# Ledger of designs, part 10: VH-VL binders against q7dma9r51to147

Target 1, 97 residues: q7dma9r51to147
Amino acid sequence: GDQVIYHCTVRTLDGVVVESTRSESGGRGVPIRDVLGNSKMILGLLEGIPTMHKGEIAMFKMKPEMHYAEIDCPVSAPENFPKDDELHFEIELLDFS

## First folded at step 1 (VH-VL)

Design Xb1 (framework fv_bexmarilimab)
Fold by ESMFold2-Fast, scan of step 1:
Structure Xb1 (fold): chain C 97 residues (1-97), chain A 126 residues (1-126), chain B 108 residues (1-108)
Amino acid sequence: as target 1 above (97 residues)
Amino acid sequence: QVTLKESGPTLVKPTQTLTLTCSFSGFSLSTSGVGIGWIRQPPGKALEWLAHIYWDDDKRYNPALKSRLTISKDTSKNQVVLTMTNMDPVDTATYYCARETYYDSSGVEKYIFDYWGQGTLVTVSS
Amino acid sequence: EIVLTQSPGTLSLSPGERATLSCTASQSVSSSYLHWYQQKPGKAPKLLIYAASSLQSGVPSRFSGSGSGTDYTLTISSLQPEDFATYYCQQYGSSPYTFGQGTKLEIK
């Protein structure tokens, strides 16, 4: 698949940031690079990112089954991650090739 | 061949603003996955990251210095400019610009400073 | 911020000997974001090892890196005269991206 570069900020329903790629939100300040169709993407992003245009910012509201609580999820949640909660993924798509 | 070179004043008085320019060749800051960072080193001390600018004009600053720093680029001139306000003798250091490679063309994440300028010593004294 | 502590501060060895340099992080850092730089007097730093264990192109095979979590090591298997320099570890795991205070390799 296609390669995507994006920033991601994940928040709980109450607006608490649980992880982010942005340095202003406690992240590294570098975006994520992934490959569509690679088994290392969560379902909500695998479905959502292809609907975006380069430069777009989109909010994906995901119930647990669309992220780390997905049955047979191909990627492991980080330790103590709120995988059983509804989470909001704010994605800024920087490149799509 | 990738080259970077810092330019600017070598002597700055306390309270003045420092402006440094990084001029580079052998790559373009329009290429995704690259950026330019500024790092300084006081004499005999550790390296300290100051700021970087991404190919897409996104900017990141060291939180301890953010209120004093501005970074900008001119992609057509292959230049990145750093300004630092309210200079103090403790800011005396060799200032380096470096290319940051975040991902190579195969998508492998690196997040490295792979090429560095020679550095320019900036002395802050009255 | 993540503080990187390098030890020893100065290491005195002879050519042909093995050098082992340590870098300890105040918080866990992914090995993917730990890098080593070499700096000779009057010169800019040079990238030596990235992602804890990957040799940068053009770096001699006598250099190797290892480690995970908070503890990282740079090893030089048989010191050459040109290897006497200051070595810095660096983390890119969280902003601000920090460097250790350096280990100076000196001729005994």
Scores: ipSAE 0.000, ipTM 0.594, lowest interface PAE 13.5, mean pLDDT 83

Design Xb10 (framework fv_bexmarilimab)
Fold by ESMFold2-Fast, scan of step 1:
Structure Xb10 (fold): chain C 97 residues (1-97), chain A 127 residues (1-127), chain B 108 residues (1-108)
Amino acid sequence: as target 1 above (97 residues)
Amino acid sequence: QVTLKESGPTLVKPTQTLTLTCSFSGFSLSTSGVGIGWIRQPPGKALEWLAHIYWDDDKRYNPALKSRLTISKDTSKNQVVLTMTNMDPVDTATYYCARDRYEVTEEGITKYVYDYWGQGTLVTVSS
Amino acid sequence: EIVLTQSPGTLSLSPGERATLSCRASQSVSSSYLAWYQQKPGKAPKLLIYAASSLQSGVPSRFSGSGSGTDYTLTISSLQPEDFATYYCQQYGSSPYTFGQGTKLEIK
């Protein structure tokens, strides 16, 4: 599968940041590196990121069943994460190869 | 010095296909991060983005016009070609090509957007 | 698509005055992907500012950009006669790239 490198900021409907890879939003400043179809990814990102072009920013608005509340989700939600809420995933795609 | 210039017909009849060529010098479309876009401006109106092509042949189109647009490049000739089908009088505009570039790092993206533009070519669509 | 709304539509100022031009996005735009262009009658647009606040090479230091999220501003600190032009903002963080409708700056 294709390798994708991206920054991700996750917000509630009220705009509250609950997780981010960006340093300005409380993250470590290190982007995520995933291999499509091989890395453990939430459904909404696995289906959404391939529609993006390198250098683009996209907002994916996900109902719980498209992220951590998906049945058989391969990724465990972080402790105390709002997995049963609608969340907005802001993705900046740095590389697609 | 970076230069870009548009060329093609200045008069097109309704239903015909428009083909425009952007010829450039001072840089190569084989250089990583470099791309060329097409933007149009109807007389007295705002700028409208049409399409973009990057060094790695990644192509982007305005969804409102995607079915009518094709963008391609000939890196050896330093040319990018835009084709637009089924021309209509409302497509009368000055058409520009412009260069952009970006750098990708692990910390983020720095884009330089459309830093150099061609002079533009006025395309009139009438019977 | 992200709609950019510029205000005012027309701004009339005297030489030496400060000009402040606004660009408001219909949804949040990363400051890394907001640009400002100057266009004079009959000419192609000229890039002034990229990444919301970065001055393009060769552009006079009186031009500056600021903003984040949905609200962005272009400022010209001391207006000169050559600054008569229409100014456009552009977002380039999401497809399709979109431009504002423009602000016409008139030197009175």
Scores: ipSAE 0.000, ipTM 0.599, lowest interface PAE 13.8, mean pLDDT 83

Design Xb12 (framework fv_bexmarilimab)
Fold by ESMFold2-Fast, scan of step 1:
Structure Xb12 (fold): chain C 97 residues (1-97), chain A 130 residues (1-130), chain B 108 residues (1-108)
Amino acid sequence: as target 1 above (97 residues)
Amino acid sequence: QVTLKESGPTLVKPTQTLTLTCSFSGFSLSTSGVGIGWIRQPPGKALEWLAHIYWDDDKRYNPALKSRLTISKDTSKNQVVLTMTNMDPVDTATYYCAKEGYTYDSSGFEVYTLYYFDYWGQGTLVTVSS
Amino acid sequence: EIVLTQSPGTLSLSPGERATLSCRASQSVSSSYLAWYQQKPGKAPKLLIYAASSLQSGVPSRFSGSGSGTDYTLTISSLQPEDFATYYCQQYGSSPYTFGQGTKLEIK
């Protein structure tokens, strides 16, 4: 209930990685730990992750309004991040409890 | 049909608190994606957004006025209440409540984005004077 | 906040003429989330256009919207007497929601 652990890789439409938790994609290899139902997640992840099953890898294709260009977005975009572009969020759900 | 109507005092003295109620019918604030906003218009001037409240009790305020504003809802009564403290003659305006439209995001998620104000109340003129 | 500047401030035309009203944003409006409202004296605003170009149900087809980024236009193809009013643009692509100063459309 309420807790999710996941890896995330964010790509542009032409496949350029702009952010990742995976070490093979320039990340630190540490998954994200979040609580569903609070306002500290981008909209697309808050809506998308609950549709997944543990162990699943899913790709969420998000328009800007579903990520950092959301009105009153609760999360700051990373430096030089293409927040006004459609982005693909590849999520591996490690645990859902 | 969708209707909204503002009610509250028409005359407020400087430093007093204004409380306005929006009563509506034809929709429910328990419906996902539905929101109610408050907008004001001083005589002869442009429209200014004040605050809105969503079905899930999420609230947003105009940063310029945030310290003076409180918005709340009573879903069972189909009402939204706006409170504004420390009224000043410059706050003299017609105050409107309006229903915010919603639609599905074209990315395929069932995410509600409030787009615009599709239905408006008639407005209530609030004069602030001694 | 995004500042919307409408031009001209006043537009004087005759019935049957085409009206073109401009709304310029200080920053790009995300997804062209821009609306147009009509307001007559003593009345509440009425929604005409949303998402820059989508016509609200019940609004006559002589009204149309266009534009993207920072430059938006409302066009009325053939003015009717009931169209003489003040028109406001509004962006809802970022918080806070902001409105333009208005363009008054008056009879010449």
Scores: ipSAE 0.006, ipTM 0.562, lowest interface PAE 9.9, mean pLDDT 82

Design Xb3 (framework fv_bexmarilimab)
Fold by ESMFold2-Fast, scan of step 1:
Structure Xb3 (fold): chain C 97 residues (1-97), chain A 127 residues (1-127), chain B 108 residues (1-108)
Amino acid sequence: as target 1 above (97 residues)
Amino acid sequence: QVTLKESGPTLVKPTQTLTLTCSFSGFSLSTSGVGIGWIRQPPGKALEWLAHIYWDDDKRYNPALKSRLTISKDTSKNQVVLTMTNMDPVDTATYYCARDTYTDSSGIYVETLFDYWGQGTLVTVSS
Amino acid sequence: EIVLTQSPGTLSLSPGERATLSCRASQSVSSSYLAWYQQKPGKAPKLLIYAASSLQSGVPSRFSGSGSGTDYTLTISSLQPEDFATYYCQQYGSSPYTFGQGTKLEIK
């Protein structure tokens, strides 16, 4: 499947950053690498990222059932993550092969 | 034709609660992807987003004002109600309701924007 | 929150001229989530452009938008008398959704 490389900043409805790959938002500055089509991404990103163009920054506002509260979600939520809340995923797509 | 109209008091005393109603026609809040937002504009100043509510009862609030705001809908009456507590003279503004629509791919909200607006209602907060 | 700064504050031009209005964001905004509104005195704002460059239905083709990242532009190719108004940019990619302070386009 296609490999995607992206930065991600996750915010609550109130704009509070709960996780980020960006150093300016408390992250480590290392982007995420994933492979589309293997069902090992949260549902909202699996559906959303293919709609993006390389270099684009997009906001995906996800209800819990589209991220970590999805029934039988294949991805474990980070520790102490607000998985039952709406979360906003700001994605910068760096590469899409 | 899409129309929206704000109604409520035009004069409010400090510390009172403001209640505004948005009445609309030409679309339904039962339609997926449709919502109503509230935006205000103090005289001579920029627009400020306050809150919005979507077809599925999803509610969003400006974090700076969240403790003072409540938004609700009555889909059968084509109405959305905003309440704002503890009014202060600084809250004097024209209050608008606007239709908010966004692309929805299986519950993913890609964008929010205000494509149709009410005429606005000036609310003055004074003793 | 993302702060949008518009320039110039006031732009004085004559009908038939080209207008260029700028909107700068304090941090990168997806072009997919930038809009432009027109507001005439005593009236509600009217959506002109969404997703930085997409023209809203019913808006004249003389209006166009461009830009990416932190720098966005609204262009009016040949001003008509009815175009003299205040213009606001808005980002809708990050909560809270924020507006610029406005550019007033006035007749010379």
Scores: ipSAE 0.000, ipTM 0.557, lowest interface PAE 13.3, mean pLDDT 81

Design Xb6 (framework fv_bexmarilimab)
Fold by ESMFold2-Fast, scan of step 1:
Structure Xb6 (fold): chain C 97 residues (1-97), chain A 125 residues (1-125), chain B 108 residues (1-108)
Amino acid sequence: as target 1 above (97 residues)
Amino acid sequence: QVTLKESGPTLVKPTQTLTLTCSFSGFSLSTSGVGIGWIRQPPGKALEWLAHIYWDDDKRYNPALKSRLTISKDTSKNQVVLTMTNMDPVDTATYYCARETYDSSGYEKYGMDVWGQGTLVTVSS
Amino acid sequence: EIVLTQSPGTLSLSPGERATLSCRASQSVSSSYLAWYQQKPGKAPKLLIYAASSLQSGVPSRFSGSGSGTDYTLTISSLQPEDFATYYCQQYGSSPYTFGQGTKLEIK
């Protein structure tokens, strides 16, 4: 399956960081590895990441139903995550294989 | 200023390969964020997106047609070439090329802002 | 793929009237990357609106776009004779990019 490797920083409309893979934003500094075609990604990323170029940084502005508030979402939200809010997902695509 | 123009054969026989060239001026495919897409429209029907290629040689194809399509660029000539194999009468359409842009600083993608005039390709015996 | 359904198929109005054209997506459009194009017979499409609500440079202010998620609208506030054309919505939030079937705006 197609594997995607990316950094992700999630912000509220007010710019508050709620989760990040980047160390400068409170994360571990380790990018995420996901496989396209396995139902383990939120809808907005499953649709958005395939439109990106390797090395690109893109901002995906998602209404709740495009992330963790999606009906029967296949992925659990992180602890204290604002799943019912509009969120901005900043994705840096490192590899697409 | 900015112009795009499609060129290639206007008549193709069934089973042949179609080769179309998009020639453009007023911008370069060496510029970050710039791409060229191909779209077709059968007479009296809706628009259908076929493929695109970006400055970094990233290529995307419509999955319904992927096995038949190849897209390439010659940045020095300001040209993008689309090939489509095994042409069938149902592929009769006006074929367009159009500019796509992505602003990496703003993380924004824009619609297809400048289009060629289109070239009608008829597939018949 | 995301299927876009436009309604009505044909809209018959007179100059000076307001036109409201709908585009409904089978799934939410990522980043609201939804564009509207105008096409006149024998001509290439012309971009009017991108990112759901952003007016393309050079397009008259009577055109406006709105919507998010699955429901999008193009509004023409006071129809001019040159506005009678076919209008297509297009999503570019996910590959493959897809177009609606079009709404033909015709003079009554």
Scores: ipSAE 0.006, ipTM 0.611, lowest interface PAE 12.7, mean pLDDT 84

Design Xb8 (framework fv_bexmarilimab)
Fold by ESMFold2-Fast, scan of step 1:
Structure Xb8 (fold): chain C 97 residues (1-97), chain A 127 residues (1-127), chain B 108 residues (1-108)
Amino acid sequence: as target 1 above (97 residues)
Amino acid sequence: QVTLKESGPTLVKPTQTLTLTCSFSGFSLSTSGVGIGWIRQPPGKALEWLAHIYWDDDKRYNPALKSRLTISKDTSKNQVVLTMTNMDPVDTATYYCAREVTYEGGKIEVYTYFDYWGQGTLVTVSS
Amino acid sequence: EIVLTQSPGTLSLSPGERATLSCRASQSVSSSYLAWYQQKPGKAPKLLIYAASSLQSGVPSRFSGSGSGTDYTLTISSLQPEDFATYYCQQYGSSPYTFGQGTKLEIK
């Protein structure tokens, strides 16, 4: 599939950052590189990112079954991560090819 | 063509419950990825978000007002209803409903902005 | 909650001039979840800009938005008579959604 390059910031409903690729939010400033259908991705991003255009920033509101609480989720959440909570995934799509 | 219109009482007495209805056309709340929000503006003051409801019946409330607010929808009538209990003179404001644009993929929702607004209804709270 | 502070409170300019309106957040707004609205007396707000810099369909190209983090700007490149109104910024990156107090753009 298509290669996607994006920044991701994960927040609780109250705006608390739980994980981010952005340096201003505690990340390393390095975007994620994934291949749709071939990379290990959470279900919500696999379904959501294809709806975006290059350069867009979007927030995906995901119920637990669309992220880490998904049955057979291919991505492991860190211990004590709020995997059973609704989470907001802010995605900046840098490239889609 | 998207249109929204608020309806309800224009004068409410202190301690009463306010019920406002948003009637809309040009889109459906049965379409995934759409929502309706309520925003108010006291005379000469800033806009304040109150609540919103989404196509899948998911509801969100402003934490400062959550105990007083209830939002519901009737998809077949193209209506969203907001109730606010224990009205006080400080709740005097113009109340707006607006469409929230969301992207969707199954249970994924992307919250973006309020793209179309109703005309607003002024609700005055006095004895 | 994120508090948005707009400046100046009132901006007095003449038609044809460039207007620059500022919106500052009390904490970082999640990248581009900032919108700008125009409100004329007695009317509902109208969406101008979403995602900090994306122009809403039907809005004239003289309007533009920029910024990131805590500092955002709305620019009107050449003021027309119909542009004299109050402008509000709004963040939608965290709950509750919040609005600035407004900047009134008035004729000099």
Scores: ipSAE 0.000, ipTM 0.581, lowest interface PAE 10.6, mean pLDDT 81

Design Xc1 (framework fv_bexmarilimab)
Fold by ESMFold2-Fast, scan of step 1:
Order: sequence, then C-alpha cells, then structure tokens
Structure Xc1 (fold): chain C 97 residues (1-97), chain A 122 residues (1-122), chain B 108 residues (1-108)
Amino acid sequence: as target 1 above (97 residues)
Amino acid sequence: QVTLKESGPTLVKPTQTLTLTCSFSGFSLSTSGVGIGWIRQPPGKALEWLAHIYWDDDKRYNPALKSRLTISKDTSKNQVVLTMTNMDPVDTATYYCARDEYGLPYDYFDYWGQGTLVTVSS
Amino acid sequence: EIVLTQSPGTLSLSPGERATLSCRASQSVSSSYLAWYQQKPGKAPKLLIYAASSLQSGVPSRFSGSGSGTDYTLTISSLQPEDFATYYCQQYGSSPYTFGQGTKLEIK
C-alpha cells in the first residue's frame, strides 16, 4: 500500500512544542514511516497526509476527536500530553510510494 | 505467534569476525514500520544497542561501534545478519535480536530472541 | 548520547509491597520515548511499558509508568513473587538508543 515518510511537530494553540520528530525541537531526527490504512495512525493524519504532495509542508489543525481523544484511537498518547486540547500538527512529507 | 532466534558461533578468537543470524517468524520485515535491532549484554552488565535494520533497508548503527558493524536482511528467508569485526575479549556478551515497531510509537523492542552467549578468548 | 541513571541500584522489598523505580536522563527525552523492561536471570528482557506510560499487551495492570523530561518512574503497586527481577529503562527519543544500568528488585 501507500507508504508515507514524514516529519511531525505538534504544537498547542499558543505555539508550545509538545512533541516532534525533528532534532532541533527535541526529537530524535528520525521521520515516521507508515503505510496508510495498515499502520496505527491518528485519524487526522490518516485523512490529512493523503492530500499532500511529496516535499510539501502542511499544518493540520486538529480538534481532540481527530487525534488522541478519538474514540478507539489506535495510538497511545504520551503521559501529560494535552490530548483533550486542540493541537496543530506540522507535517513535512518526505516521501510516498 | 512472534518468535526470534539468534544463531552463530559461541566461541570467537581475538581479531576474528563474528557473524550472527536472527531467524524470525510470525511477522514480515516487508511490513511498513517493522525493524530488527541487535542488542548485547556483557555478563552482569547493562544492555547496549548495536544496530537496527528497517523494512525499507534503512540501517542505523551505534556510533561507538559503527566501523566494526554491518547489518543486512534477507526478507525472503526471514533473516537478519549482523557482522562485527576485530573481536576482543571485552566483546564477550549475550547477543539478542529483537523486533521494533518503528513508527508510532518509535523504537522499543516488543519481542526478543532468547539470546546467544558469545565468548571471546585467546 | 543520553545517559540513563537508574536508582536505586538494588531495591529489597517483600511480596505485597509497592515498588517505585526511578530512571533519570542526562538531558530531556523527547515526549515519552521511554520504555521499561523486566529481565529474569538467564532470560531475555520483556517489554512492560512503552511511551513512558503505555502498558504492553499481556502485562499485569499492577505495572505502571509515569514521568516526563528527565525524570521517569516505574511503579509496581503490589509485588508478586514473579516480579523479583532486574528492570531496565530505555530511551528511544534520540540516537543512539540507550539503556539504564538496571535496578535489581530482590526479596527482603
């Protein structure tokens, strides 16, 4: 299926970084690798990433029900993660195939 | 069910090259987000990560040992191979291979092989 | 690299007691990219907790993880005989992935 490779930086409404794959934002510098429909993904990314083109950077503004507060969310939120708040997901799509 | 098993020599002389094979079942290394890592543990000491290989053939090495390590996979045989050159008595350890669901959440090891003790002595 | 320091080195307790094990990082670990493993003598490690607080399937609910930044904790609410083992934390927030030196949980 459609493999996607992307960097992700998650921010609160007031711009505070709460999670990132980027080393400059406290991440490990390793992008996420997922297969659409087969990997465990939050709903907003599963629906949003297919609308992007390779090399694009997009901001997805997600209400809680589109990320970790989704009913039956397949991905566990980190402890103290603001999963009941609106979060902004900045995605850089590095590759897809 | 998921299983992993290490195989290779149990005795190695100093300066020789160690080759270890991880054979696995119950999953495919063609599955996106899946990887295999190698971790070692000297007797009575902590765990030390050595190398990783992912479904897309991306390879990661511990910088302290990078010049000595090579990791490769044969997806059709369900095998991952680690080679380590110039073995020294300090490299005596139990060597483990373990599965990694690279992605969300990242590189933790959910299933481990039983481990194989490799002794390096003259 | 991120150095993980576990404390205490050895923890002596009796069955039924609560165990609290600490893991401190030399620098902040990216949001919850910390795992806990249990290892019994002669056996491979077993994953207990990932993403600092997420319980691995099949692991008893008496195990829980918490923490953020540089300070992380594994708690066992009521020790069972099979829980006496060595516990390791691991960070995967930055390369190289590193493990703590371990906390040995032994019977008092």
Scores: ipSAE 0.000, ipTM 0.584, lowest interface PAE 14.1, mean pLDDT 84

Design Xc4 (framework fv_bexmarilimab)
Fold by ESMFold2-Fast, scan of step 1:
Structure Xc4 (fold): chain C 97 residues (1-97), chain A 125 residues (1-125), chain B 108 residues (1-108)
Amino acid sequence: as target 1 above (97 residues)
Amino acid sequence: QVTLKESGPTLVKPTQTLTLTCSFSGFSLSTSGVGIGWIRQPPGKALEWLAHIYWDDDKRYNPALKSRLTISKDTSKNQVVLTMTNMDPVDTATYYCARGEYDYLPWDEYYFDYWGQGTLVTVSS
Amino acid sequence: EIVLTQSPGTLSLSPGERATLSCRASQSVSSSYLAWYQQKPGKAPKLLIYAASSLQSGVPSRFSGSGSGTDYTLTISSLQPEDFATYYCQQYGSSPYTFGQGTKLEIK
């Protein structure tokens, strides 16, 4: 499949950052590298990222069933992660090939 | 500028407890997703992972050595401490601390991007 | 635990040649979470590749990684004198993290 490289910042409805790849938001500064259809991804990103253009920043507002509370979700939520809450995923798509 | 440095005794007698400290700078263990691991290498042999501690104080140990190992952190001092009990001559090795790095959410799978210089610990009578 | 077997144990080549180093896992490595390290005598390991194929910042482009599942390869396209070292693979797809026994790349 197509390889996607992106930064991700996850916020609650109140704007609190719960996870981020960006160093300015408490992350490591290393973008995520996924292969569409081969990498384990949450449903909302698997459906959302292909709609983006390279260099775009997009916000995906996801109900729990679109992320870690999806039935048979292929990825595990981090400990103490609010998986049963609506979360906002801010994605910067760095590369699509 | 990320740096890590190991400190502790270089000579340990059989049955004694080894305590090693990893002192680091250029990053914080309060940052989400950050971890520090300990890896050892006996002279002329392969690398062996010992233990890892995460920013949220979650701890992982090599099951082969778990009963002998304790890892802890002092976030305010930028230090991680490894304790290994009942040392044996077979435990003679260079001990490294290294920063854990990830490339995907969730935060629990790490490769090691920055390493300390290592400290040789010799176990002999 | 996942056992990693590297081959060959020693590889003797000349500068300018292509080096191909193998790392095989006893079980499939989840998400291709496999890293490669270079170690020179008396020094700490240096990260070269992570996630099977991602090049670490500052590492020369002559280094590349490939593979998935149980079979992984590190390639050095044109050997430089500073590349003669021991190389280790590491899986981090499951606990405990494990390393291969190493491949020593030596000058012919």
Scores: ipSAE 0.000, ipTM 0.578, lowest interface PAE 11.5, mean pLDDT 84

Design Xc7 (framework fv_bexmarilimab)
Fold by ESMFold2-Fast, scan of step 1:
Structure Xc7 (fold): chain C 97 residues (1-97), chain A 125 residues (1-125), chain B 108 residues (1-108)
Amino acid sequence: as target 1 above (97 residues)
Amino acid sequence: QVTLKESGPTLVKPTQTLTLTCSFSGFSLSTSGVGIGWIRQPPGKALEWLAHIYWDDDKRYNPALKSRLTISKDTSKNQVVLTMTNMDPVDTATYYCARDYYDEYPFGEGYFDYWGQGTLVTVSS
Amino acid sequence: EIVLTQSPGTLSLSPGERATLSCRASQSVSSSYLAWYQQKPGKAPKLLIYAASSLQSGVPSRFSGSGSGTDYTLTISSLQPEDFATYYCQQYGSSPYTFGQGTKLEIK
């Protein structure tokens, strides 16, 4: 499958940053690398990222069932993450190959 | 049942290249979120991170040593190989491989939950 | 790179006492991505705490971590004989990953 490289910032409905890959938002400054179809991903990113173009920044507003509250979700939420809340995932797609 | 073990030469001469292999069992490097790191510790000194490689072949190197380091994986053999060129007596250390795995996607990688026993590599003329 | 400074270098305490070990970062550690390891002579390090305060599975509850930004602490509430070892902090909030110089916990 296609390899995707992206930055991700997750915010609550009120705009509070809960996690980020961006250094300006308290993250490491290191983007995520996933392989579509092979990586264990939350549903909203697995469905959303393929709709993006390289260099695009998109906001995915996800109800809990589209992220960590998905039944049989393949990944665990980070510690103290608000997994039962609506979360907004801001994605910057750096590469798609 | 997760195990890691380092192998390679225990004695290296100055200017030679060191090649170390990490062999592991109980998990796969094809599993998303899994990586293997190499860390060294000179006798009586602190731990120093060298390099690591993730399941998707993403490679990271300590900038202080990057020109001397190469990391690669053979997923089918459950092995990760570290190569370090131009060895010097100051590189004498116990070399560890360790698993970098988090189940908290997409965040949280970079700490080491299982370690190999370590292999002492002495660089001496 | 982020430099981690651990203090004190050596702690001399008796079983049953409380140990408090400090780790100070030269700049803020993103997302409190800081881990603590225990190392006994001749052995590999063992993970105790990750994400500053999360206890690794199988680690006794007497170990706890706290802190954010530049200041982090590992606490052992009531020292057991097996706890006398060297402790290292490690940040993974930015590359390169770095370790502190260690605090040796020794029997008084």
Scores: ipSAE 0.014, ipTM 0.681, lowest interface PAE 7.0, mean pLDDT 86

Design Xd1 (framework fv_bexmarilimab)
Fold by ESMFold2-Fast, scan of step 1:
Structure Xd1 (fold): chain C 97 residues (1-97), chain A 121 residues (1-121), chain B 108 residues (1-108)
Amino acid sequence: as target 1 above (97 residues)
Amino acid sequence: QVTLKESGPTLVKPTQTLTLTCSFSGFSLSTSGVGIGWIRQPPGKALEWLAHIYWDDDKRYNPALKSRLTISKDTSKNQVVLTMTNMDPVDTATYYCARDYWESGYYFDYWGQGTLVTVSS
Amino acid sequence: EIVLTQSPGTLSLSPGERATLSCRASQSVSSSYLAWYQQKPGKAPKLLIYAASSLQSGVPSRFSGSGSGTDYTLTISSLQPEDFATYYCQQYGSSPYTFGQGTKLEIK
């Protein structure tokens, strides 16, 4: 599968940041690197990222069943993460190969 | 087995540029997610992260030192080079290179032996 | 930047005793991305624990890590002579990577 490199900022419906890769939002300042074919990814990103173009910023509004509250979700939620809430995932796609 | 080793001058004069090379074996910088970082430790003090470089040539620098640091790699030689400009006696430290792995996090799982660099007139 | 504060600065114990070392972060560490390293004089640090509680391969089971958010602990259940060293915590949840100032574990 295709390799993807992206920044991600996750916000509640009220705009509160709960997780981010960006240093200005409390993250490491280093993007996520993943492989669509063999790395675990939440459902909303598996469906969403392939629709994006390199350099694009997109917002994916996800109900809990599209992220960590998905039945048999292949990836664990971060600690103290609001997995049962609707969340907004802002993705900046840096590379898609 | 994984091994890393630092090489370069052990004595540097103030204002000079330091160039250190990390040579490694047992893994490739062509492997997705693999990176090499540089960390220093002044005598009797804490560890300080300086810079790292990844398989895709992505480079990160400690913001406090970014203007003085350059990191580069030669994947075919299994080498990573760190350059630090305008050396000062306060930069006297043992310099380490270490492997980090993006997919599993950014902890340093294997370290070189370290090289003591003394900055004095 | 996240500042890590280790306590105590020096811990004096005898072989066979339990050691408990603390690492406090100035801000919550994302995903509990915190590692512990052991360093002996003149040697490079050795990774003991990553992701707050995961034992590195080859590390004895007497070492354990715990904690989340801002409060982390390294425990050595029954000290062996080779365990007397300096221990450092490191966070990798946000840039730049930062290390604590170290706790020196010395023989009484």
Scores: ipSAE 0.005, ipTM 0.568, lowest interface PAE 14.8, mean pLDDT 83

